# VH-VL binders against Cytochrome c oxidase assembly factor 8 (COA8): the designs that were tried, part 73

Target 1, 167 residues: Cytochrome c oxidase assembly factor 8 (COA8), of Homo sapiens (Human) (q96il0)
Amino acid sequence: APERGAERRDTAPSGVSRFCPPRKSCHDWIGPPDKYSNLRPVHFYIPENESPLEQKLRKLRQETQEWNQQFWANQNLTFSKEKEEFIHSRLKTKGLGLRTESGQKATLNAEEMADFYKEFLSKNFQKHMYYNRDWYKRNFAITFFMGKVALERIWNKLKQKQKKRSN
Below, E stands for the ipSAE of ESMFold2; O stands for the ipSAE of OpenDDE; V2 stands for 0.75 times the mean of E and O plus 0.25 times the DockQ between their complexes.

## First folded at step 3 (VH-VL)

Design f60 (from f53 with heavy chain D99V L100D W101E G103W E104S H105G T106P P107Y; framework fv_ebrasodebart)
Fold by ESMFold2-Fast, scan of step 3:
Structure f60 (fold): chain C 167 residues (1-167), chain A 121 residues (1-121), chain B 108 residues (1-108)
Amino acid sequence: as target 1 above (167 residues)
Amino acid sequence: QIQLVQSGAEVKKPGASVKVSCKASGYTFTSYGISWVRQAPGQGLEWMGWISTYSGRTNYAQKLQGRVTMTTDTSTSTAYMELRSLRSDDTAVYYCARVDEFWSGPYFDYWGQGTLVTVSS
Amino acid sequence: QAVLTQPPSVSVSPGQTASITCSGDKLGNKYAYWYQQKPGQSPVLVMYQDNKRPSGIPERFSASNSGNTATLTISGTQAMDEADYYCQAWDSSTAHYVFGGGTKLTVL
């Protein structure tokens, strides 16, 4: 059989799956969960009269989303790989095959899997701490730029109102 | 770095008891178990038992059941192995070793420096 | 109880390949582990989960485990590799560690 995987995979460089927003959307749109990160991507609407400051805010939000998507895509890949390795290791330790007589994947019970989850979380504790720190830094920056955009919009409304009153 | 440091050499008379300590550093103590392995002069490695640093559960080699007790002190990241009713054939170097019983299957990734216990009359 | 059998000694010339075997009933259905012990020193893990090498262990160390026999292979053997080597497996039916008797590697 010919290779199928390469033809069917269409993802962004960050690992986020492509999605198609509804036609004639004039607002931000939320897509279906990404197959790798399991997060719902946001498609940001770009207004025709976007200011340089609004563009900076939008790009910061897009970059943060791409960073977040890549982190969770990589984390979920690592989790899946380590989960399979743990299951295979435990089955081999017990002298058992990787498949049942029916050809299905052999599995561990919930109590055995609880040990894996606890260890995975413990081993990844520092990595998750760094992620949370960076996440807070990015959200602080986004909030700061949102404030700047709000002030710009207030100033523009005041200028337009003054100009209208002068006519 | 990961390190296991054991107590110093002991000389005991037959019938006495010995308690060896193993102080862990460089990792989260309760995330890994501790096994004890001994080696008589000129002989191979012999597993003695294992203790969970998280739960305190133990599993001892059948031939030592009733003579050995393994304990831990989480506040000092230290494991202990006490062997009672000592015989001359208990003369050996006693090692503690770190084990990962949940991820990789049970094996010894880091070892202490060893404690020589001599049993003589 | 399960028993792991190793040859008591293996000799090799510097630069040659050394092969140390470990035999046990259905050993290939279990993970095999290898430890190196030099005189007066603690054992050091040199191979885990049949064929995986820990960080810091030279690439010249490799291993396999199939059927009833696990093998530790040292390519381009150096004088510093002279040591006792022990194989180990876990017997889940008895919840016991099992060690081989050890093999003394001599580099002549």
Scores: ipSAE 0.000, ipTM 0.458, lowest interface PAE 18.2, mean pLDDT 80
Fold by OpenDDE, second read of step 6:
Structure f60 (fold): chain C 167 residues (1-167), chain A 121 residues (1-121), chain B 108 residues (1-108)
Amino acid sequence: as target 1 above (167 residues)
Amino acid sequence: QIQLVQSGAEVKKPGASVKVSCKASGYTFTSYGISWVRQAPGQGLEWMGWISTYSGRTNYAQKLQGRVTMTTDTSTSTAYMELRSLRSDDTAVYYCARVDEFWSGPYFDYWGQGTLVTVSS
Amino acid sequence: QAVLTQPPSVSVSPGQTASITCSGDKLGNKYAYWYQQKPGQSPVLVMYQDNKRPSGIPERFSASNSGNTATLTISGTQAMDEADYYCQAWDSSTAHYVFGGGTKLTVL
């Protein structure tokens, strides 16, 4: 059995967004869309007096962002690869070249491409279901910690007001 | 500015392998394919093969099938060409060139500076 | 594999028109593309499709296709135009890129 050469899975580059916010920023920054995921990365601000709860929230947001970036980068790559392979295969079956006489890339019509989309969605349905589930879990956790941080901030403000009244 | 920068000159013995790199900049790497073209001293241009930077699909010249491998690293926007079982007649300047896979015609609009590979006993 | 045939050399006087032909049985209605290469330099695209020039290529460069023959025309040829010229096509049957043998243009 000829060893099917391990198709090097084009691992989506862990592209650390080269987006660098200004050094003196006191807020979160949104970068341009990532070239692979098409998602806009967020650079999270780190306060000087970050509480353990705030730190936990920030880390959770960062991890969720990285997870999203990796998922969509890989998904987009897979989609594009499979789409190209589908087109090439269909063109070959039709006895058509990869380019028109004018040298343009040969394409399939919308009806022919509909088959690809159906197949692709069917193949990736479970993956998308797991993604959605995990997306909701992560966002729920983030929202929960946002609430905790808000309560902590309120409590700290109240303590400061009491101390000012006692002096 | 669009630029393709290749690795430096190589000297190899017969039977050895050479791997040439081509780093692309100034454009979206995955939007264009990379072709490799070689030119023996005093000879014409010879197309070696093509690789899709998006899908990784390759097409090699029939003469070089089994001896040539083209790869890409999208993280570094770099294309690689490996030629194995080198012979004296593989002595040439090797060029990488950009080719549009989508909207433009099948032509090479930007070229690397070339890499001299010398195969000598 | 498709073969593109070019004359090995063309000579022209300054200010005259140079014509370089590229013939191939599979060219048909396909476009030939043209490259200029000066000694010790990389090839440069000079013509793509019918009479389309990349930015920076002088208007004196033109190209035409007729049947199985593509022609690069350089009007008012200058000394700086002395170079090797290559035609290139794409073979739809093999999905290969094919170069002509090249033409040395000498400006006398």
Scores: ipSAE 0.014, ipTM 0.559, lowest interface PAE 8.4, mean pLDDT 86

Design f61 (framework fv_ebrasodebart)
Fold by ESMFold2-Fast, scan of step 3:
Structure f61 (fold): chain C 167 residues (1-167), chain A 122 residues (1-122), chain B 108 residues (1-108)
Amino acid sequence: as target 1 above (167 residues)
Amino acid sequence: QIQLVQSGAEVKKPGASVKVSCKASGYTFTSYGISWVRQAPGQGLEWMGWISTYSGRTNYAQKLQGRVTMTTDTSTSTAYMELRSLRSDDTAVYYCATDFGELYPSDYFDYWGQGTLVTVSS
Amino acid sequence: QAVLTQPPSVSVSPGQTASITCSGDKLGNKYAYWYQQKPGQSPVLVMYQDNKRPSGIPERFSASNSGNTATLTISGTQAMDEADYYCQAWDSSTAHYVFGGGTKLTVL
């Protein structure tokens, strides 16, 4: 599997670990919106004592996030691509250049764009319905596993209390 | 006025690499992206990938994963496609073509190069 | 990834209507494009966004795209239309282009 290289070689300040620095966060954290999907990625905190069930839940959430990011990145790029093609073809038909005299990309008015938006929405309707179906299925599975993890933590806490007598 | 001129035919041994050039003229180079499409003898068209002449962003066909690299040189208005670890089944005519895409290729190709025959044989 | 299937060959007599099909799963939910390639030449776009004809392409070329099948139709087929025809679509799931295998149109 490919692994990320060290972000910075900080031998002067730490000199010890560049692969496993102390984690600043004890919780999941949210990054900035992805350029293509426009969705904020969640970076999951991995506890040292993660159970197999907790690992399964985390991996399910990570896989769901990756699936969701890929879907919207591809969808947004497809929209941008087809929109640019539509504008390009219409400007050519009208005998107009693709850029204004100021060097900016030429654009069409709202009336001219209406046909593109209608057709794009129509062609992508079924794809969005399948996305919604899969999104709900994934969230149902995540909720189910969250419930199991909660029960496991309660059980482990009860076992821990019983061991307190061992002195 | 708009024209794409490709480099000449190449003959390579299996395991070698080939780099095909595509020189654009008659328009502002950064206004159109460049796609690469190949065609094996007697076979159909196969899209290889796309590069933005504006941003340098690339998108490659999964089948060619790890073997293809696309680059541009704005100073010479030239796009390049390098294919490594050549096999006999890479024998094909390689085309460059313009499209109008900023983040990703457009759905059609306005102008095509004349094609470059790359023959891979032992 | 998506696969586009075309018949390998279609034959028509001059003046007859030629129909070239391109089949793919839910192809009607995508834009279909058609290219004409004559021997020794680069492909030429003859139809874009399902049914739109580029400037310079004769009116006898038309096309449709619905369900799983896109169709390129050439009315009053002429000898000059003899060529290989390729359909193309964009697969948004993989973010790449897919071409059909091509159809050789013979006019005799």
Scores: ipSAE 0.000, ipTM 0.495, lowest interface PAE 12.4, mean pLDDT 79

Design f62 (framework fv_ebrasodebart)
Fold by ESMFold2-Fast, scan of step 3:
Structure f62 (fold): chain C 167 residues (1-167), chain A 122 residues (1-122), chain B 108 residues (1-108)
Amino acid sequence: as target 1 above (167 residues)
Amino acid sequence: QIQLVQSGAEVKKPGASVKVSCKASGYTFTSYGISWVRQAPGQGLEWMGWISTYSGRTNYAQKLQGRVTMTTDTSTSTAYMELRSLRSDDTAVYYCARELDYIFGSTEFDYWGQGTLVTVSS
Amino acid sequence: QAVLTQPPSVSVSPGQTASITCSGDKLGNKYAYWYQQKPGQSPVLVMYQDNKRPSGIPERFSASNSGNTATLTISGTQAMDEADYYCQAWDSSTAHYVFGGGTKLTVL
């Protein structure tokens, strides 16, 4: 279980930079949360006999995961930059330094931050609406192709069973 | 020695695309973001966007959204900026600059590349 | 719409004090940064977080930021200080970095 790097404790933690699947994995598996999006990536297993439909579904799922990761990484970046600017602005207005006497990062209390959070959410309302729309559209498409793949697999099993019975 | 080295000058026709590279050395590439700034001849500095060298996430100036793409290659410590559908008013010197990663919200551009002149003419 | 306004040019005699202003709405509530650019060269950071000087920048450079105006001050101005100077700040409303239009400092 990786921990934060000792070299820089006041920046975002430096985790494992690359996600490696377990050896001999024959299934999809879930990795650690991404540093910036805070979402856990899924690494997809590719079978040797992957059908064109199975490939299309896998690529759609991979593309949707990447889109989702990019959205939340970008959103978290914007949030963090605006939050730090807001905190620095308010500390400057109070005549306070960016660091406490103990050397820790200076912070604002929950009441002072409430207005920032409210404004950030209001400002990003339209962006979040478009995200939700696209998220549901993508999940509908994934579900549809999952159904097609399931039907293909049932058909192939029926063909195999029929062939065996004819022998 | 901390250094950002950019690719050479380009001459492009209107409607073409250009891709400028910025190779970093002398520091841990993933510890700092890269901003892109351009300057038209005889004019001021204009910020184009920022990219995280760790995650690849981007933040583009609204004026350039849809025409610009920023990427990185961590294995070569190189950042790239591609600008599409070039117009004559895109003629400028393009700079890459190092900034502190987003967690501290620092706006300092402490080291700059040498600049890449992109000329868009017919 | 955040805009940082600088005078287009400032002239000063050698050894005198030059002052370059940067105006923006509530700029004093943000951190201001200053860059020096000489002809044919990349910009160089000369002041950060309002009034802090990077290593290698002469002590004659100082700055302030209050209300709507940030000011870069060069005392005992030398011929080598002749350059374009740009102020910069972060605009949280657009999540963008904003530069001033630049000021040409002439040492005559």
Scores: ipSAE 0.000, ipTM 0.469, lowest interface PAE 17.1, mean pLDDT 79

Design f63 (framework fv_ebrasodebart; at its last look DockQ between E and O 0.01; V2 from the best seeds 0.00; counts 0 for: pae E 10.3 > 2, placed apart)
Fold by ESMFold2-Fast, scan of step 3:
Structure f63 (fold): chain C 167 residues (1-167), chain A 123 residues (1-123), chain B 108 residues (1-108)
Amino acid sequence: as target 1 above (167 residues)
Amino acid sequence: QIQLVQSGAEVKKPGASVKVSCKASGYTFTSYGISWVRQAPGQGLEWMGWISAYSGNTNYAQKLQGRVTMTTDTSTSTAYMELRSLRSDDTAVYYCARGPLWFGELSTYFDYWGQGTLVTVSS
Amino acid sequence: QAVLTQPPSVSVSPGQTASITCSGDKLGDKYAYWYQQKPGQSPVLVMYQDSKRPSGIPERFSASNSGNTATLTISGTQAMDEADYYCQAWDSSTDYVVFGGGTKLTVL
């Protein structure tokens, strides 16, 4: 195409949602699962008359989403890498190659993999506990700000009603 | 403990290419991204691009698209930035900086920086 | 086109409060970040996500971000705070990561 002469830009950052809500939507929308984290991103609707408090809540929710994306993308990588290293180590100990005679990838049975899962869970126990604690704290903060936004909206409606009554 | 160590100064002629390295230590390399930021003598900071040490996904500044390539070698915990078709106005200190694994609107910032690599482009 | 505008220089007396601004269209919709750079040294992160301090940054550093303006505030300014200060934000329409032009803080 004629436009093809324009310099190529790299693909969008992995942190940016690619899902677009319908043109007339006034609501948040949920996208497809991310390739690395397997979490579904939320695209937040931004109203024209967003208050500073509403903006703070939206930024907190979006930052929390990006925090979750980072955690689970990293966790999935760590799991896959350590699983592969464990399989290779055990196959070497047994005197087996990394691939079968048919060319298929060599694997361990469920009993053998149980050792890996136990070690992985034990090693990452503290990490997951801190994640759960921080996730709880973040949700508490979000709920708190949701409450503040609700009170602000109630107050604004009361002020608007008073103004209309005086006019 | 967390440290980014860059390769030494380079002097290049216009039209040449330069490749700067950044060796990470003290953290899990693949849990973070690396950005490259340059600073011309007496000037401000200019972001060049980002790379995920996990996926190898990149995102480059528009003005450098087509001239810059960022890569990583996870076996050595090293990030690389190659800049091609060098011009005199590419003379700058080039920094690598640690950023988030997820290159997002509200999470992208740089907590640790390399010492910088001076690249001089002159005839 | 997102441009982050900072004053080129700010001067304060020791012990006074320094205020460094960073202006951009709807900057408050995004997070602002701040870096300190002393001559011959690499930048150091001093504030992240509008108002949070990294470990090791003194409590006299604070920041805000509202509307079109983010502000870095240094109370009880000391000679050691003399440096260039850069703000950083996100611009998805052009280069993603954008830095302000920098402000030279002088403590007389």
Scores: ipSAE 0.156, ipTM 0.696, lowest interface PAE 4.4, mean pLDDT 83
Fold by ESMFold2, look of step 4:
Structure f63 (fold): chain C 167 residues (1-167), chain A 123 residues (1-123), chain B 108 residues (1-108)
Amino acid sequence: as target 1 above (167 residues)
Amino acid sequence: QIQLVQSGAEVKKPGASVKVSCKASGYTFTSYGISWVRQAPGQGLEWMGWISAYSGNTNYAQKLQGRVTMTTDTSTSTAYMELRSLRSDDTAVYYCARGPLWFGELSTYFDYWGQGTLVTVSS
Amino acid sequence: QAVLTQPPSVSVSPGQTASITCSGDKLGDKYAYWYQQKPGQSPVLVMYQDSKRPSGIPERFSASNSGNTATLTISGTQAMDEADYYCQAWDSSTDYVVFGGGTKLTVL
């Protein structure tokens, strides 16, 4: 599967997003990166005259956003915890403490940490493979419904023009 | 097997405080939040608030703001709810429930509930 | 804050279909959730995300949500379905959880 989603630019957590667009916004809004997932949430506009098809598309986009947010929040939490556990276990094996004499957390060098990164990727390979498959399936469905909504809007404009000219 | 086990029943006088515990097991505690919901005798469910087990961020119901404090201890996988300045109308069964790390359209539901803790505030 | 209104009680005969409504302003723009509570027990999630059923919940439970109303439907109602039922939604403007007042289902 493509590697496009796995290397998002904003990797640092930014906290829980309390994003609130203006009450009468006519546009979707993109908020700051979520602390846990590192993903920017989209706040979806709900027009008063939303058709059933438009509602289906919006709910599908909302569902996909939440699914994606939850996956990366969980992945980031797991990565952080397993990284700390790996460092702790390797320091213990070497007979070293968890903190230096200055009180800072003891760390491993880049070569030692490479073992962790390899193990983490290998352990989570199937999870990422299923994520990539589901990501593609969801995005294909969203694109399909976006096309259906676009055609619906064109058809409604044509019906409105026909009614106006016949009056 | 996912479980939420709460502390035992309490009897309190008006003006006192109560602290109810909720010990979680069978899942990664820091991957979820905990909501607290109470139910007065013969009444419906009333949401009290929520805490993230990951960040410690809280969100309290407006009517309880200033009287309630929710905390977690990740080393014991335990959530706590403290309600202060108790009144007789705080007599209720208090539930903890597992919820999301953040609220959203598709995530804001409570799939596992504790057994409940009866708190009685003598008139 | 948003409010969710449920009828206080609904009565049905065994084998009949029960419908429990939950009304709120533009509730169909949100997702609705349903809980069952039997006497002396904790609530149990029976429907989520408008119409999805958790594993272990019988297929006779279904739900829908459109306009201002979510509806929990129990077909072929059994005596064991006698319970209180609560709807729930999330108010995104306040980040508060809202429960309906509850509906007591009686199976005569």
Scores: ipSAE 0.006, ipTM 0.568, lowest interface PAE 10.3, mean pLDDT 82
Fold by OpenDDE, look of step 4:
Structure f63 (fold): chain C 167 residues (1-167), chain A 123 residues (1-123), chain B 108 residues (1-108)
Amino acid sequence: as target 1 above (167 residues)
Amino acid sequence: QIQLVQSGAEVKKPGASVKVSCKASGYTFTSYGISWVRQAPGQGLEWMGWISAYSGNTNYAQKLQGRVTMTTDTSTSTAYMELRSLRSDDTAVYYCARGPLWFGELSTYFDYWGQGTLVTVSS
Amino acid sequence: QAVLTQPPSVSVSPGQTASITCSGDKLGDKYAYWYQQKPGQSPVLVMYQDSKRPSGIPERFSASNSGNTATLTISGTQAMDEADYYCQAWDSSTDYVVFGGGTKLTVL
């Protein structure tokens, strides 16, 4: 019995949504939002007779999803950390504690926080530009392959109809 | 199996340039970045920079700005690092490593490394 | 630029627990990564995101973070664990990767 080489799924440590679609599903499923990226993962359906083009499209979609998940997970974490650091730094500069006299977490006003947001956006501007560029590139490629798959499916349906008419 | 295979050792004169190659296999090349790290004899690891194999975006260490160029060839799944204006203090083992798609708190580590390329700069 | 400080050397007897520290400003808010490098070999990732272990790394390797100090712990240290160990972090302010100076672990 040939030992089916266990394809070591290089599971990128994406927080594997514990969401498992039903085994008998014939369509893509959308999971709950990821706790880090806040993006809803898509569980892609794999047809039994997946064509090479369909497989390529699925892989491209999956890679793009992982790419997005990683980006936003990192951005959200970075944002949260830098925000907290900013707040602490400003409170310290003001001679204020991290907690109010009432025991509540000390916060900055909206104007002070606006400075943080401006700085954060400025600092991350290039990163976001690269993300946007690559996002468009990836989605263009996906769309292109979607078109190819659609054409392939049409062609296959036509061939099947011709064979049925000849028999 | 994921592998990074680097080019052989190089001996260069001061002022010359060196180009080291890193051929990747066992994974989708464009799904990761490549980072370069060097290590002088008896010294620690020094990060040189990073390139995205997908977009070609780069980030170089400040110390090497203007002297280093990283490139990728997606057709051959090969990354290249060129270091110009070589000095004696550039004598080191140079490593390529599979790096992140994105810089970030969760992803900025190197899980696979090349075997290293010794670059000797001697008069 | 963020600096990560490691002790230059740590010695441990076989079977004992080795601890290697990595200290840096704001490291408490960052993930530390750890690499093992044996003489004449490439670095190998041994720990990532503070406490996660890559496939193939023995369970005797663990890592923790407390305050501004990350610690790599090797329980039941073996002769084969003799190596240089490097901590690594990402600096969000510069978007650079920073390595510690390395720690030589000697198993006596």
Scores: ipSAE 0.207, ipTM 0.727, lowest interface PAE 2.5, mean pLDDT 88
ESMFold2 (binder alone), look of step 4: mean pLDDT 93; pTM 0.950

